# Designs tried in a protein design chat: VHH binders against Methanogenesis regulatory histidine kinase FilI (filI). Part 26

Target 1, 167 residues: Methanogenesis regulatory histidine kinase FilI (filI), of Methanothrix harundinacea (e5kk10r474to640)
Amino acid sequence: RDRLLSASAAASYSLLVNYDIDQIIIDVLQLLGEAVEADRAYIFENQTVDGEVLMSQRYEWTKGEVEPQINNPVLQSLPYHPDSSTFYEIISRGRPYVGLVKDLPESERAYLAPQGIVSILIVPIFVEDRLWGFIGFDDCHRERFWSNGEISVLQVAAGSIGGAFIR
Key: E = the ipSAE of ESMFold2; O = the ipSAE of OpenDDE; V2 = 0.75 times the mean of E and O plus 0.25 times the DockQ between their complexes.

## First folded at step 23 (VHH; framework vhh_sonelokimab_d1)

Design y1 (from n1 with H33W; at its last look DockQ between E and O 0.40; V2 from the best seeds 0.00; counts 0 for: pae E 7.0 > 2)
Fold by ESMFold2, look of step 23:
Structure y1 (fold): chain B 167 residues (1-167), chain A 121 residues (1-121)
Amino acid sequence: as target 1 above (167 residues)
Amino acid sequence: DVQLVESGGGLVQPGGSLRLSCAASGFTFSSYWMGWFRQAPGKEREFIGAISDSGGSTYYADSEKGRFTISRDNSKNTLYLQMNSLRPEDTAVYYCAASKYWTDYYEYDYWGQGTLVTVSS
């Protein structure tokens, strides 16, 4: 628990005092991912193309020999599919998306299971009250229950990242 | 309107067992994730565990160590908590809660009014 509080404070301070967000984001993902013992940490950014919101992975940290997904073309310009998936509804309301991949609808499992994800925690990133994207952790080994502290740490990081983008 | 009504609480001796029930109405029970919480006197409300809408997956807080079992019967719109090997530290008001969104088991939409469990004497 001391490690979570220390990591959260360090990440928030780094994002608050530095203008060059791209130089800091990978270090923040590593710091947070190690603190919660995740296998991956990542950030997706939204883009609107012809009236449709698409998501693309922009940043990633991986633990040890976990297979990176940063160059996976399936995770670029990916639609949310709000008619067949509840993901957009959940995160656009500011709520964490948390659970076991085996409990997800098939449409969501189709993207998550090939990445080796067993447990997932995602929180939205808002910039000026719009859903800019999201940040998440994967556990590729365990059917894991993410604690309130772990969820809060990622929510604080999402707020700090959103604040840094305003600048 | 939505209602969650807990029952089965009461006074029990240390080492005893109780089975709590949570009767649900006013929503499609089988489409909701359900959770159990408790609040001991002078303490913050504590998560006990949750169960998926189908009952296929259960989650328990680390502190429970296998003494409690969550189950549900979707044909009766009822959630259950089986509590075994009760200790005085288990004395609390026990609450059930419901969430439409499977990933929001900490941010529940509906809450019951609670049932008191006292483990003493």
Scores: ipSAE 0.054, ipTM 0.439, lowest interface PAE 7.0, mean pLDDT 83
Fold by OpenDDE, look of step 23:
Structure y1 (fold): chain B 167 residues (1-167), chain A 121 residues (1-121)
Amino acid sequence: as target 1 above (167 residues)
Amino acid sequence: DVQLVESGGGLVQPGGSLRLSCAASGFTFSSYWMGWFRQAPGKEREFIGAISDSGGSTYYADSEKGRFTISRDNSKNTLYLQMNSLRPEDTAVYYCAASKYWTDYYEYDYWGQGTLVTVSS
């Protein structure tokens, strides 16, 4: 999709600008989210606390009347294990996490279904070969399958985001 | 040991039909998405389609919509690919694959050895 390619390029350029990185990231989420017609776009950051890897939502963009999740305490310091172990294994290997929420394991569905998510695409973010976190896109209305092309473009964007956090 | 074994390949004339099977063992078949891929000589492997664990959802590559149908029988641990209106360009090795989650981009968790389909007059 040409729109997505353009959005990705614009996002990459914006991330090179040297001012409010937090606002830039939110703008990038909106740009990419709109390009793939998602209802939500977000970034989670990983942290290791007492030997356990936790994920926390740090950034979010939402479309329309979709309820934001940025203030959801359940999505802060959320452990991958044991409930999202498969998810962790997938993204830690640099693979995208893609699926319909109804088809996911119960333990993962328990966190996603309450958010109203129907279809989900997650792309890992790496910083210096370490899993830093991930960028996600939710569709809260449609059962969709994300195309190979869309995933590829968003992987490039995820790389750019990771690069921005190295500076 | 995990095994995926494709069968049903062979020689078929253009316009003909063929039904491939994939027998799975060594894992909980009913908990995995299953997909079909193919690789023609000198070309990259390409996605054909996938079916959800329960069989309730199917997805096909745009190029294959209408001619190919994917189904599964979880009681037999078997995946199927019905191919109709076959063309010479459909000549390829066909692979079945298993994944916890659907994807048309990255490799699945398990792969079969493939079965050759040749479409020729």
Scores: ipSAE 0.018, ipTM 0.361, lowest interface PAE 6.1, mean pLDDT 88
ESMFold2 (binder alone), look of step 23: mean pLDDT 83; pTM 0.848

Design y2 (from n1 with H33R; at its last look DockQ between E and O 0.33; V2 from the best seeds 0.00; counts 0 for: pae O 6.9 > 2)
Fold by ESMFold2, look of step 23:
Structure y2 (fold): chain B 167 residues (1-167), chain A 121 residues (1-121)
Amino acid sequence: as target 1 above (167 residues)
Amino acid sequence: DVQLVESGGGLVQPGGSLRLSCAASGFTFSSYRMGWFRQAPGKEREFIGAISDSGGSTYYADSEKGRFTISRDNSKNTLYLQMNSLRPEDTAVYYCAASKYWTDYYEYDYWGQGTLVTVSS
C-alpha cells in the first residue's frame, strides 16, 4: 500500500544516513508498525552457542497499552527447536512466517497465545547470506492477512535493517 | 512422492454449479495447509482461497463474492472447491496446492496438474 511504501522508504533513508543505531531502530519499528497497523513490532538477533542457534529479542515497539515483551526473559537465548518446529527451516530459506495463531500447530500456539497474539508476521533478516535474525509484527486484536505485496515491501525494509548492523 | 490430482472439471452453463476435488497422496494430508488457484487464458495464476490443515479456518480472496466454498475431508485425503452461480469469467484451469511449511497463504510448495472448467452456454 502507499502508506507502507512511504514508511519503508523513510525507514531505509533513516538507517542509511544515521549511525545512532539503537534509537533509529526503535523509530523504524514504529514507522513500519504503524504503517501495517500492528500492535507490536520487534527484532530478534541470532547467536550461535556451541553449534546451536539461539534467538534473543533486542528491540521492540508497542502501540498504546499493549504489554511489552522486551523484558521477558523467556525471549532471551531461546532455541528454535528445529526438531519440533518448522520455524527455523521456513525463515532460514528466506520465506516469511505468517498466519493466525489459532491455525498454528499446538507447539507454536502454546507459545504465542499467552502473549495475546492473534495474527503474526515474521520476516527474516539476512546479513552476508546468513540468517542474522528477524523482524516481527503482532496483531493482538484482529484475525488479519497480509498481502504478498505488503510482505515484499517489508522484506526490502529488513534488508536495510541488516545493512545498518554491518556499519 | 507427493501427488495432487484435481478432478470434477468440465463444461457448465452460466448460473450452474460445479464441485472440484483434489486427491492427495504421498504425504500426511492432515498436516498440510491447502489452497485453490485458477489461471484463465492469457492471465496470471490467481489465488482463490486456502484452508487450514484441520479444516477449522478458511480464507478467501476479496474477489470471491461468497460463491465459492473450500472444504476438506482428512479421512479421504481430499480437498474440495464448491463453485456456485458460475459465470463465463470463471472459465479457467483450476489448481490445488499444498504447503507443509507455515508461510503466507499465497505461497505453496506442491501443485496439482489442474482441471479445466468451462462456463459457456
Scores: ipSAE 0.061, ipTM 0.458, lowest interface PAE 6.9, mean pLDDT 83
Fold by OpenDDE, look of step 23:
Structure y2 (fold): chain B 167 residues (1-167), chain A 121 residues (1-121)
Amino acid sequence: as target 1 above (167 residues)
Amino acid sequence: DVQLVESGGGLVQPGGSLRLSCAASGFTFSSYRMGWFRQAPGKEREFIGAISDSGGSTYYADSEKGRFTISRDNSKNTLYLQMNSLRPEDTAVYYCAASKYWTDYYEYDYWGQGTLVTVSS
């Protein structure tokens, strides 16, 4: 927990600088990903196209042997509805999306299981009270339990990330 | 109607053991992760532990590891909390809760009314 707190603080500091934001985001993902011992950390951005909200993976960090998903075309311009409606409902209300992939709705599991994800934690990113996207952490090995403490720290980090995008 | 009903609470001496039960109805018990919480007088509610839907995985708060054991019987729609080596500081109202997610996040879908456990000599 102390490691995560330190990582979050460092991430927040880095995000205060708007120079080379893309690299900073990747560094933040690595920092947070390692702190929570995730196999993958990523950021998705929402876009509205023709009245439909789509999510696209924009940033990713992966640990070692885990296969990156940054070039997965399925994770670009992916609509929330109807397959990920439950997911959207949760994060749009500012709630974390936490669970084991095996327990998720079939339609959502269809996208996550092929990625080898066992446990997932997603924290929404808001910009000026609008759902901008989300930051996610995957464990591809363990049925992980995510504590309130961990979630809270990552929520703060998500807030800092959101703040960085308006600067 | 959804119901979670805790039972098994009572007075126990320090060092004693107690087993709490939580009877669930009104929802598909086997599809929910279940958790135990407690709230002592004048203190905030705290997480004790949780068990996955199938019972294959458990997680405990650091303070309770080794002393408390959570189990479930999905055929009986019942959640259990075995408490050993009880201490006066374990005195609290104990709550069971149901969640669709694997977390100790306080926003659980359903909560029981609680059962009082008093540890005193």
Scores: ipSAE 0.016, ipTM 0.354, lowest interface PAE 6.9, mean pLDDT 88
ESMFold2 (binder alone), look of step 23: mean pLDDT 83; pTM 0.846

Design y3 (from x1 with H33Y; at its last look DockQ between E and O 0.56; V2 from the best seeds 0.52)
Fold by OpenDDE, look of step 23:
Structure y3 (fold): chain B 167 residues (1-167), chain A 121 residues (1-121)
Amino acid sequence: as target 1 above (167 residues)
Amino acid sequence: DVQLVESGGGLVQPGGSLRLSCAASGFTFSRYYMGWFRQAPGKEREFIGAISDSGGSTYYADSEKGRFTISRDNSKNTLYLQMNSLRPEDTAVYYCAASKFWTDYYEYDYWGQGTLVTVSS
């Protein structure tokens, strides 16, 4: 937990003082990903196209053994509805999405299982009270339990990331 | 109506063991993650551990690892907490709870009334 707190603090600082936002975000993903011992960390951005909210993966860090998904076309312009409606409802209210992939609805599992994800934690990113996207952490090996303590720290980090996009 | 009813609490000597049960009704027990919590007098409620819907996965708070074991029997709609090597500081009201989430972040959907466990010589 102390490692995660330190990582979150460092990430927040980096986001405030640096100008290359894209590289900083990747560095932050690595920092946080390693701190929580995730196999993959990523950021999705929301876009509204013709009244439909779509999510696209914009940033990714992987531990090394895990296949990156940054170039997966399925994860670009992916609609929340109808397959990920429950997911959208949760994060749009500022709540984290936590679960074991095996226990998720079939429609969501269809996207996650092929990626080899066992455990997933999603934290929404807000910009000026609008859901901008989300940051995610995947464990591809363990049925992980995500604690309130861990989630809280990552929520703070997500807030810092959101803040960086309005500068 | 949804009910969670804890039982098995009582007085036990230090070093003793106790097994708590939680009988569930009024909801599909096998589709919920279940957790155990406790609250000592004058202290905040604390998480003990949780078990997945199928019983295939468990998670314990660091402070309770090794002494406490959570299990479930979905055919009986019952959750269990085996407590060994009990200490006076384990004295608390113990609660079972049901959740749709595999975490202690979200508030659990359903709670029992609790059962008192007193560890004293």
Scores: ipSAE 0.434, ipTM 0.744, lowest interface PAE 1.2, mean pLDDT 92
Fold by ESMFold2, look of step 23:
Structure y3 (fold): chain B 167 residues (1-167), chain A 121 residues (1-121)
Amino acid sequence: as target 1 above (167 residues)
Amino acid sequence: DVQLVESGGGLVQPGGSLRLSCAASGFTFSRYYMGWFRQAPGKEREFIGAISDSGGSTYYADSEKGRFTISRDNSKNTLYLQMNSLRPEDTAVYYCAASKFWTDYYEYDYWGQGTLVTVSS
């Protein structure tokens, strides 16, 4: 996709040349979110506490009047629950998590559907061989098809974001 | 028990049209997303496009948009591919496939045996 490829290249360049990471990440989320026509784009960071991996939302971009989730306290220090959900297993192996919420397991639907999400794409972010977190995209209006080509480009963008966090 | 059977392939002249059908049995057709793929001689299998479980949404590979139309009739458990303005480069074996997910990232669950389309002379 020409538009998404251009957005990914611009995002990678911005991450390489700028040092205000928080503002650059927000700009990157907007750039990528607009290119894929998503309603939300966000980044979660993982932390390990007493052997348990937890995820916390760190950045968000929303389109127009879509309800932001950035101030939602339940999205901070949230367990993956790997014994009852395959989300961590999929993400930790480097695979995107993608599809319509209606087609996902009930344990995951229960968490995603109340946020108004119809279609979701999550791409893991690795830093030095560890699952640092992930970037996600929500469509809250459409049963949106996520193509392998789009996912591949976004996987490259996630790598660039991971590289920026090393710095 | 699950079967996907393509039909409607054959020889057609350049510029012509052809309609392929895919008859499904052995599963709940209306709960599956359907896709069309093709494989030309000496090439890897290529995604053409997909249609949602309800038929309300379609997705087409960039090069195929505008010439091909995917539709389905859930009352007949049948998927269709209407191909117009055919070119010799469209010569291939065409496959239908079924998936539980609205994406072409995951491997499709069920596949037909294919129907040959030849565009020549």
Scores: ipSAE 0.576, ipTM 0.802, lowest interface PAE 1.2, mean pLDDT 88
ESMFold2 (binder alone), look of step 23: mean pLDDT 84; pTM 0.860

Design y4 (from m1 with A50V D62V; at its last look DockQ between E and O 0.86; V2 from the best seeds 0.71)
Fold by ESMFold2, look of step 23:
Structure y4 (fold): chain B 167 residues (1-167), chain A 121 residues (1-121)
Amino acid sequence: as target 1 above (167 residues)
Amino acid sequence: DVQLVESGGGLVQPGGSLRLSCAASGFTFSRYHMGWFRQAPGKEREFIGVISDSGGSTYYAVSEKGRFTISRDNSKNTLYLQMNSLRPEDTAVYYCAASKYWTDYYEYDYWGQGTLVTVSS
């Protein structure tokens, strides 16, 4: 899509030239979320506590009436369950996690369906070769197809986001 | 054993139409999303489009420009590709494929052997 390529370029430039990432990140999520016509765009950050990796939602953009999840305590300090999680297996290897919630493993559907998600795309964010977190996009209304071309552009954008957190 | 078998390929004149079929066996067809791909000589395999497991949703590559229509009949375990207004550039081997995921990012789980479509006088 012309719109997605333009949005990704603008987002990457903004992240490169600005050092106050707290100011910029929500604008970047809106820019990308609108370009892909998602209902939510968000960033989770990982922390390690007593040897366990936990994920917490840190930033969110929502389209209009869609219920925000930024204050949902279930999405704070949430374990990956790395021994049994297909989600962790995929994103820890640098691959996007994508598809219809109905097609995903039962253990992962239990986390995603209560948020009203029909179709999801998660792109991992790596910093210094470790999984720092991820950026995600939800469609809460339709069986939205995520193309390789879109995902590839968003993988580049995720790299720019990771670069901004190093700085 | 899983099989996907394409048929309906052949020689066709420019401007003509063809309908390709993909007969599926050895898996629960109605639980898989189905896609069509093609590969012209010397080129990379190209995504054409995909239809959801129920048949309720379709997605087409932008480059296709509306000349191709994907459908499926779950009662016959068959996927179809209707191709209209064919051009010499459509000459390729056409493949059907099955996936558990609603995306073309992951490798598809099952692939057919392909059927050759040649568009020439």
Scores: ipSAE 0.573, ipTM 0.782, lowest interface PAE 1.3, mean pLDDT 88
Fold by OpenDDE, look of step 23:
Structure y4 (fold): chain B 167 residues (1-167), chain A 121 residues (1-121)
Amino acid sequence: as target 1 above (167 residues)
Amino acid sequence: DVQLVESGGGLVQPGGSLRLSCAASGFTFSRYHMGWFRQAPGKEREFIGVISDSGGSTYYAVSEKGRFTISRDNSKNTLYLQMNSLRPEDTAVYYCAASKYWTDYYEYDYWGQGTLVTVSS
C-alpha cells in the first residue's frame, strides 16, 4: 500500500510539472501498473460520434509477458452500448468497475476474456465533471482482489490524470 | 429466505485456536464469494478476509494474514474461519457475509447475525 501511495503521488507530480503529456501518461501507467503489480495498465478515451459514446484505447503499458492490446482494432471506437452498458452506467456515475472477468456479464466478458484478463479494475477519468474516459488495470494470471484502499488511491491518480488534460 | 448462521464462537484463552462455521441457505452458495468480518466493542467493523466462490482464491487483510485461514465446502453450503494464536484484541463479534463481487469496495449482499469470540485468560 505504501508503494502504491508513493507511486500515485509521484504520478500526480509528474502530471503537473511536465509538458509532454503523452510520454508522461505512459510513464504514469508504468508507475502505477508496477505499483499494483498489474500485467497491463491502459487508458481509454471517450468520443461522441453521431450521438453515440465510443471508447478508444489511447495508452498502454504492459509488464512484458503479456500481449499488448494497443494495436487491437477492436478496442478502437468501441461503443459502450449495448454490450458494455452496465460498465458504462457504473463508470459514468464515478464508480470503479472491478471484479473477476468470470463474474461479469456475458456481453462484457466476451471482450475481456479473449484478452486473457482474469481480474480487472477500471477507474473513470473525469474532466470538468464530464466522463473523459477511464484508466484500467488487468491481471492476466490470478484472481486478484482489489481492495477499497487500493481503489481509493488509484481514484486520486485518475483525478490527476483528468486534471492534466485541461491544462 | 436467505440465511447466514455463524457458529463456533465462545471463550478461549490467549494463544488458543478456534474454528468458526457459517451455514448458508436460501441462495446459491457456490456463486458467491464469502467473507469474514469482525466488530469489537466500540470499534468499527473490520474486514478479515474473503474466499472466492469456487474456493480457489483467498484474500486476507494484512493484519490477519498468517493466523487466520478461510475455507469453504460448497457441498455443505458452509464457510469456515480457522483462527490460531488468538489474542485478547481478537475479541469481537464475527460475521460471515456473501458478495457477488471480488472486492470489498462494494457492499456485501448478505450478512449473518454474528458469533461472539472472547479471548481472555
Scores: ipSAE 0.739, ipTM 0.868, lowest interface PAE 0.5, mean pLDDT 94
ESMFold2 (binder alone), look of step 23: mean pLDDT 86; pTM 0.877

Design y5 (from m1 with Y59W D62V; at its last look DockQ between E and O 0.90; V2 from the best seeds 0.70)
Fold by OpenDDE, look of step 23:
Structure y5 (fold): chain B 167 residues (1-167), chain A 121 residues (1-121)
Amino acid sequence: as target 1 above (167 residues)
Amino acid sequence: DVQLVESGGGLVQPGGSLRLSCAASGFTFSRYHMGWFRQAPGKEREFIGAISDSGGSTWYAVSEKGRFTISRDNSKNTLYLQMNSLRPEDTAVYYCAASKYWTDYYEYDYWGQGTLVTVSS
């Protein structure tokens, strides 16, 4: 927990003082990903196209031998509805989406299982009170327990990330 | 009707051990993650630990790690809490709970009535 707190603080600081936002985001993903011992950390951005909200993966960090998903076309311009409607409802209200993939709705599992994800934690990113996207952490090996305390720290980090996009 | 019934509570001396049981009925026990909580007099309810639906994974609060062990027998629809090296500050009502989610962020779906554990010399 102390490691995660330190990582979150460092990430927040980096986002405030540096100018290359793209590189900083990747560095932050690595920092947080390692702190929580995730296999993947990523950021999705929302876009509204013709009245529909779509999510696209914009940034990714992967640990070791885990297959990156940054070039997966399925994760670009992916609609929330109808397959991920529950997911959207949760994060749009500012709540984390957390659990084991095996416990998730079948429609959501269909997207996550092929990626080899066992445990997932998603934290929404807001910009000026609007859902901008989300930051995610995957464990592809174990049934991880995400604690409220851990989630809280990552929520703070997500807030910092959102803040960086309005500067 | 869903029921979670804790048992095994009682009076124990400091340094002693106690094993709590939680008998589940009215739902598919093997599909739920189970957790143990406790509430001491005048204090908020606190999370002790949890065990995954299959029993393959456990997670413990930092404060309780090492002294408490959670296990389950899905064939008996029973959850267990082994408590060792008990201390007076462990005095509380202990609750078992069931959850569809492997986290302590969301509320648990079902709760037992609790069993009192008193650690005193």
Scores: ipSAE 0.572, ipTM 0.810, lowest interface PAE 0.8, mean pLDDT 93
Fold by ESMFold2, look of step 23:
Structure y5 (fold): chain B 167 residues (1-167), chain A 121 residues (1-121)
Amino acid sequence: as target 1 above (167 residues)
Amino acid sequence: DVQLVESGGGLVQPGGSLRLSCAASGFTFSRYHMGWFRQAPGKEREFIGAISDSGGSTWYAVSEKGRFTISRDNSKNTLYLQMNSLRPEDTAVYYCAASKYWTDYYEYDYWGQGTLVTVSS
C-alpha cells in the first residue's frame, strides 16, 4: 500500500542523521529501488567544464543478475547537448523524464538501449536552484508503467538527496 | 483530423454493467498507449487506467479495485472499458485519451469528447 512512502521517509531520515554520504546514498538507492521494484537505481552528478555541463554516474544499486553500469566509461563526462536535447530540456525545467525506451527520441535511445533498459524514470535533483544531477530507475525486463503518484513521492526523495549533498 | 469518439454511455442501475467503446481515427492507433479518464460534476478529472500500444500491458488506478477492465483491438482501432458492479459514485463523463508515452505523468496527446454514464435507481 504505502511501501514507497515508507521507503522515502526512511531514506530521508537516514540522509539527515548519517555522516558517510557514499554508503548512505547506496543504501537509499536500494531502499527506493526495491520499493518501486526497479532493476537499477542510480545517481548522476553534473560538472561544468569550460562552460559545458557534463553528467557522470556516481552511485548505483542493481537487483540480482542485472548488469551494473557503474564502470561503463560511456556514462562518465557525458554532455547533455543542451541546444538539441529533449532530455536536457525536460530535466532542466525540473520535470521528470519517463517512458519506454522504444518511445523516446533516437539520440536518447542510443545511450539507453545498449544498457538493456526497457522502461526508465529520471527525476532531477536541484541544489540551490541549479540542476545538480538526477536519480534514475530502470526496468530492464518489462514495459513498466510509471504512475504520477510514484513519481511525486520520488520527487520528494530527490529533494532529500539534494539536501544531503549541500552538507 | 484526429478523432477519438466514445460511445456506450447511458443510464444504468446500481450493480449493473456497461461497456464503453472509443473509436479512433486520424492517427496510427497501434503506436499509441491509451487511457481512460472520468470527471464527475465539480470534481477533478480522474485517471482510471491505461493499456499499452500493443495491448500487452495494463495499469489500473487502485480506486477501481478490479471492477473495470481495459482492452483494445488494434485491427479495429478501438479501445474498450468494461465496467462492472457500478455504483452511484461512478456517475461521470468518461473520456478516452491517447499518449506517446507509457505514463500518466505527461498530458495525453489526444482526447475524446466524452460519454456520460449515470448510475441511479
Scores: ipSAE 0.701, ipTM 0.852, lowest interface PAE 1.0, mean pLDDT 89
ESMFold2 (binder alone), look of step 23: mean pLDDT 84; pTM 0.869

## First folded at step 24 (VHH; framework vhh_sonelokimab_d1)

Design z1 (from m1 with S99A; at its last look DockQ between E and O 0.62; V2 from the best seeds 0.00; counts 0 for: pae E 8.1 > 2)
Fold by OpenDDE, look of step 24:
Structure z1 (fold): chain B 167 residues (1-167), chain A 121 residues (1-121)
Amino acid sequence: as target 1 above (167 residues)
Amino acid sequence: DVQLVESGGGLVQPGGSLRLSCAASGFTFSRYHMGWFRQAPGKEREFIGAISDSGGSTYYADSEKGRFTISRDNSKNTLYLQMNSLRPEDTAVYYCAAAKYWTDYYEYDYWGQGTLVTVSS
């Protein structure tokens, strides 16, 4: 947990002082991803098209031999509804989305299981009180339990990321 | 309406055992992960442990490992907490809670009213 706290603090600092936002986001994903021992860390951005909210993966870090998903077209302009409606409801309320893939609704499993995800943690990103998107962490090996402490630290990091996008 | 009702609380001597029950209604019990929490007077609510929707997985706070056991019977919509080797510091109101996702995050979807457990000689 101390490592994660340090990583989060470093990430927040980097977001404040660096000017290449795209590169720093990737660096932050790596920093946080490694701190929580995730296999993938990523950021999705929300867009509203014709009244529908869509999510698109914008940034990704992967550990080692894990296959990146940054170029996966399925993760672009993906609607929340109907398959991820519960997910949307949770994050739109500012809550983290946490679970084992095997325990998630079928519609979500269908999407996540092919990616080899075992455990997932999503933290929403808000920009000026609007749900901008979310940051996610995947574990492709372990059925882990994400603690309140870990979640809280990552929520702070998510806040910092959101703040960086309004500059 | 969703309802979680804890029972089984009471007075027990140090070293004793107690089994709490949580009866669930108003939602599909078997689709929710369940957790136990407790809150002692003047203290923050603390996580005890959780059990997955199917009962196949359990997780316990480090402080409670070995003494407490969580189980469930989905056919009866009931969650259980077996507490052994009870200590005075275990005195608290015990709550059951339901969550759609596997976490110890305090923002569970549903909460019971709690049942008081008092450990005293």
Scores: ipSAE 0.021, ipTM 0.394, lowest interface PAE 4.7, mean pLDDT 89
Fold by ESMFold2, look of step 24:
Structure z1 (fold): chain B 167 residues (1-167), chain A 121 residues (1-121)
Amino acid sequence: as target 1 above (167 residues)
Amino acid sequence: DVQLVESGGGLVQPGGSLRLSCAASGFTFSRYHMGWFRQAPGKEREFIGAISDSGGSTYYADSEKGRFTISRDNSKNTLYLQMNSLRPEDTAVYYCAAAKYWTDYYEYDYWGQGTLVTVSS
């Protein structure tokens, strides 16, 4: 859609020309989240501790009265369990993770359903060919199919965010 | 080895119905999302629709929503496509496919050999 393409271009330009990524990232998440009509948009950062990859939520935008998750302690230092995690297998290979929460494996539903998530779209963020983290969108109301256009917009945004973190 | 085998194709008159089946073996069927595709001679392979691994969610291309129904029976490892109100432009080889991810954006992991549907007129 023109709306999605316009939002992606504006987000990419903002990330390119600004020097303080923290200063603009919530505005970028809002821009993208509104364009795809999501309920939440967020960024998680990875860290490796004693050989285990952990994810932590760092940024969030929420639509209206949707419950924020940015202060949810279970979303900090959360293990992927990479030898048994379908999520890690997908994301680490550069593929989007997408679906309806009700259809996901129980191990993943256990973290997603309590957040009120009905539909989810997540794409990886790579920095210097390393899985730095991911950006995602939640729909907390609808069982939706995320379109190829929506996925592509988020993939472009993930690339721009990864580029900004290099600086 | 992984195998997807379509059946139920054949010749039908315009306005008729067919039910295609896709029998799966060699992988855990209930952990894969399934899709139907078709390809007419000289044209690109066209996405028809998909069904989630549990069967709880379906998606259809806009042009086929009202005429086609996708279902699955995980106890029989079988995917189905019910096609009603068939038209000559539905003539094609129909393929089932399996994917680990719920999307029409990615290439599917496994593909059947296809079954020919001919709608004469």
Scores: ipSAE 0.012, ipTM 0.324, lowest interface PAE 8.1, mean pLDDT 82
ESMFold2 (binder alone), look of step 24: mean pLDDT 85; pTM 0.867

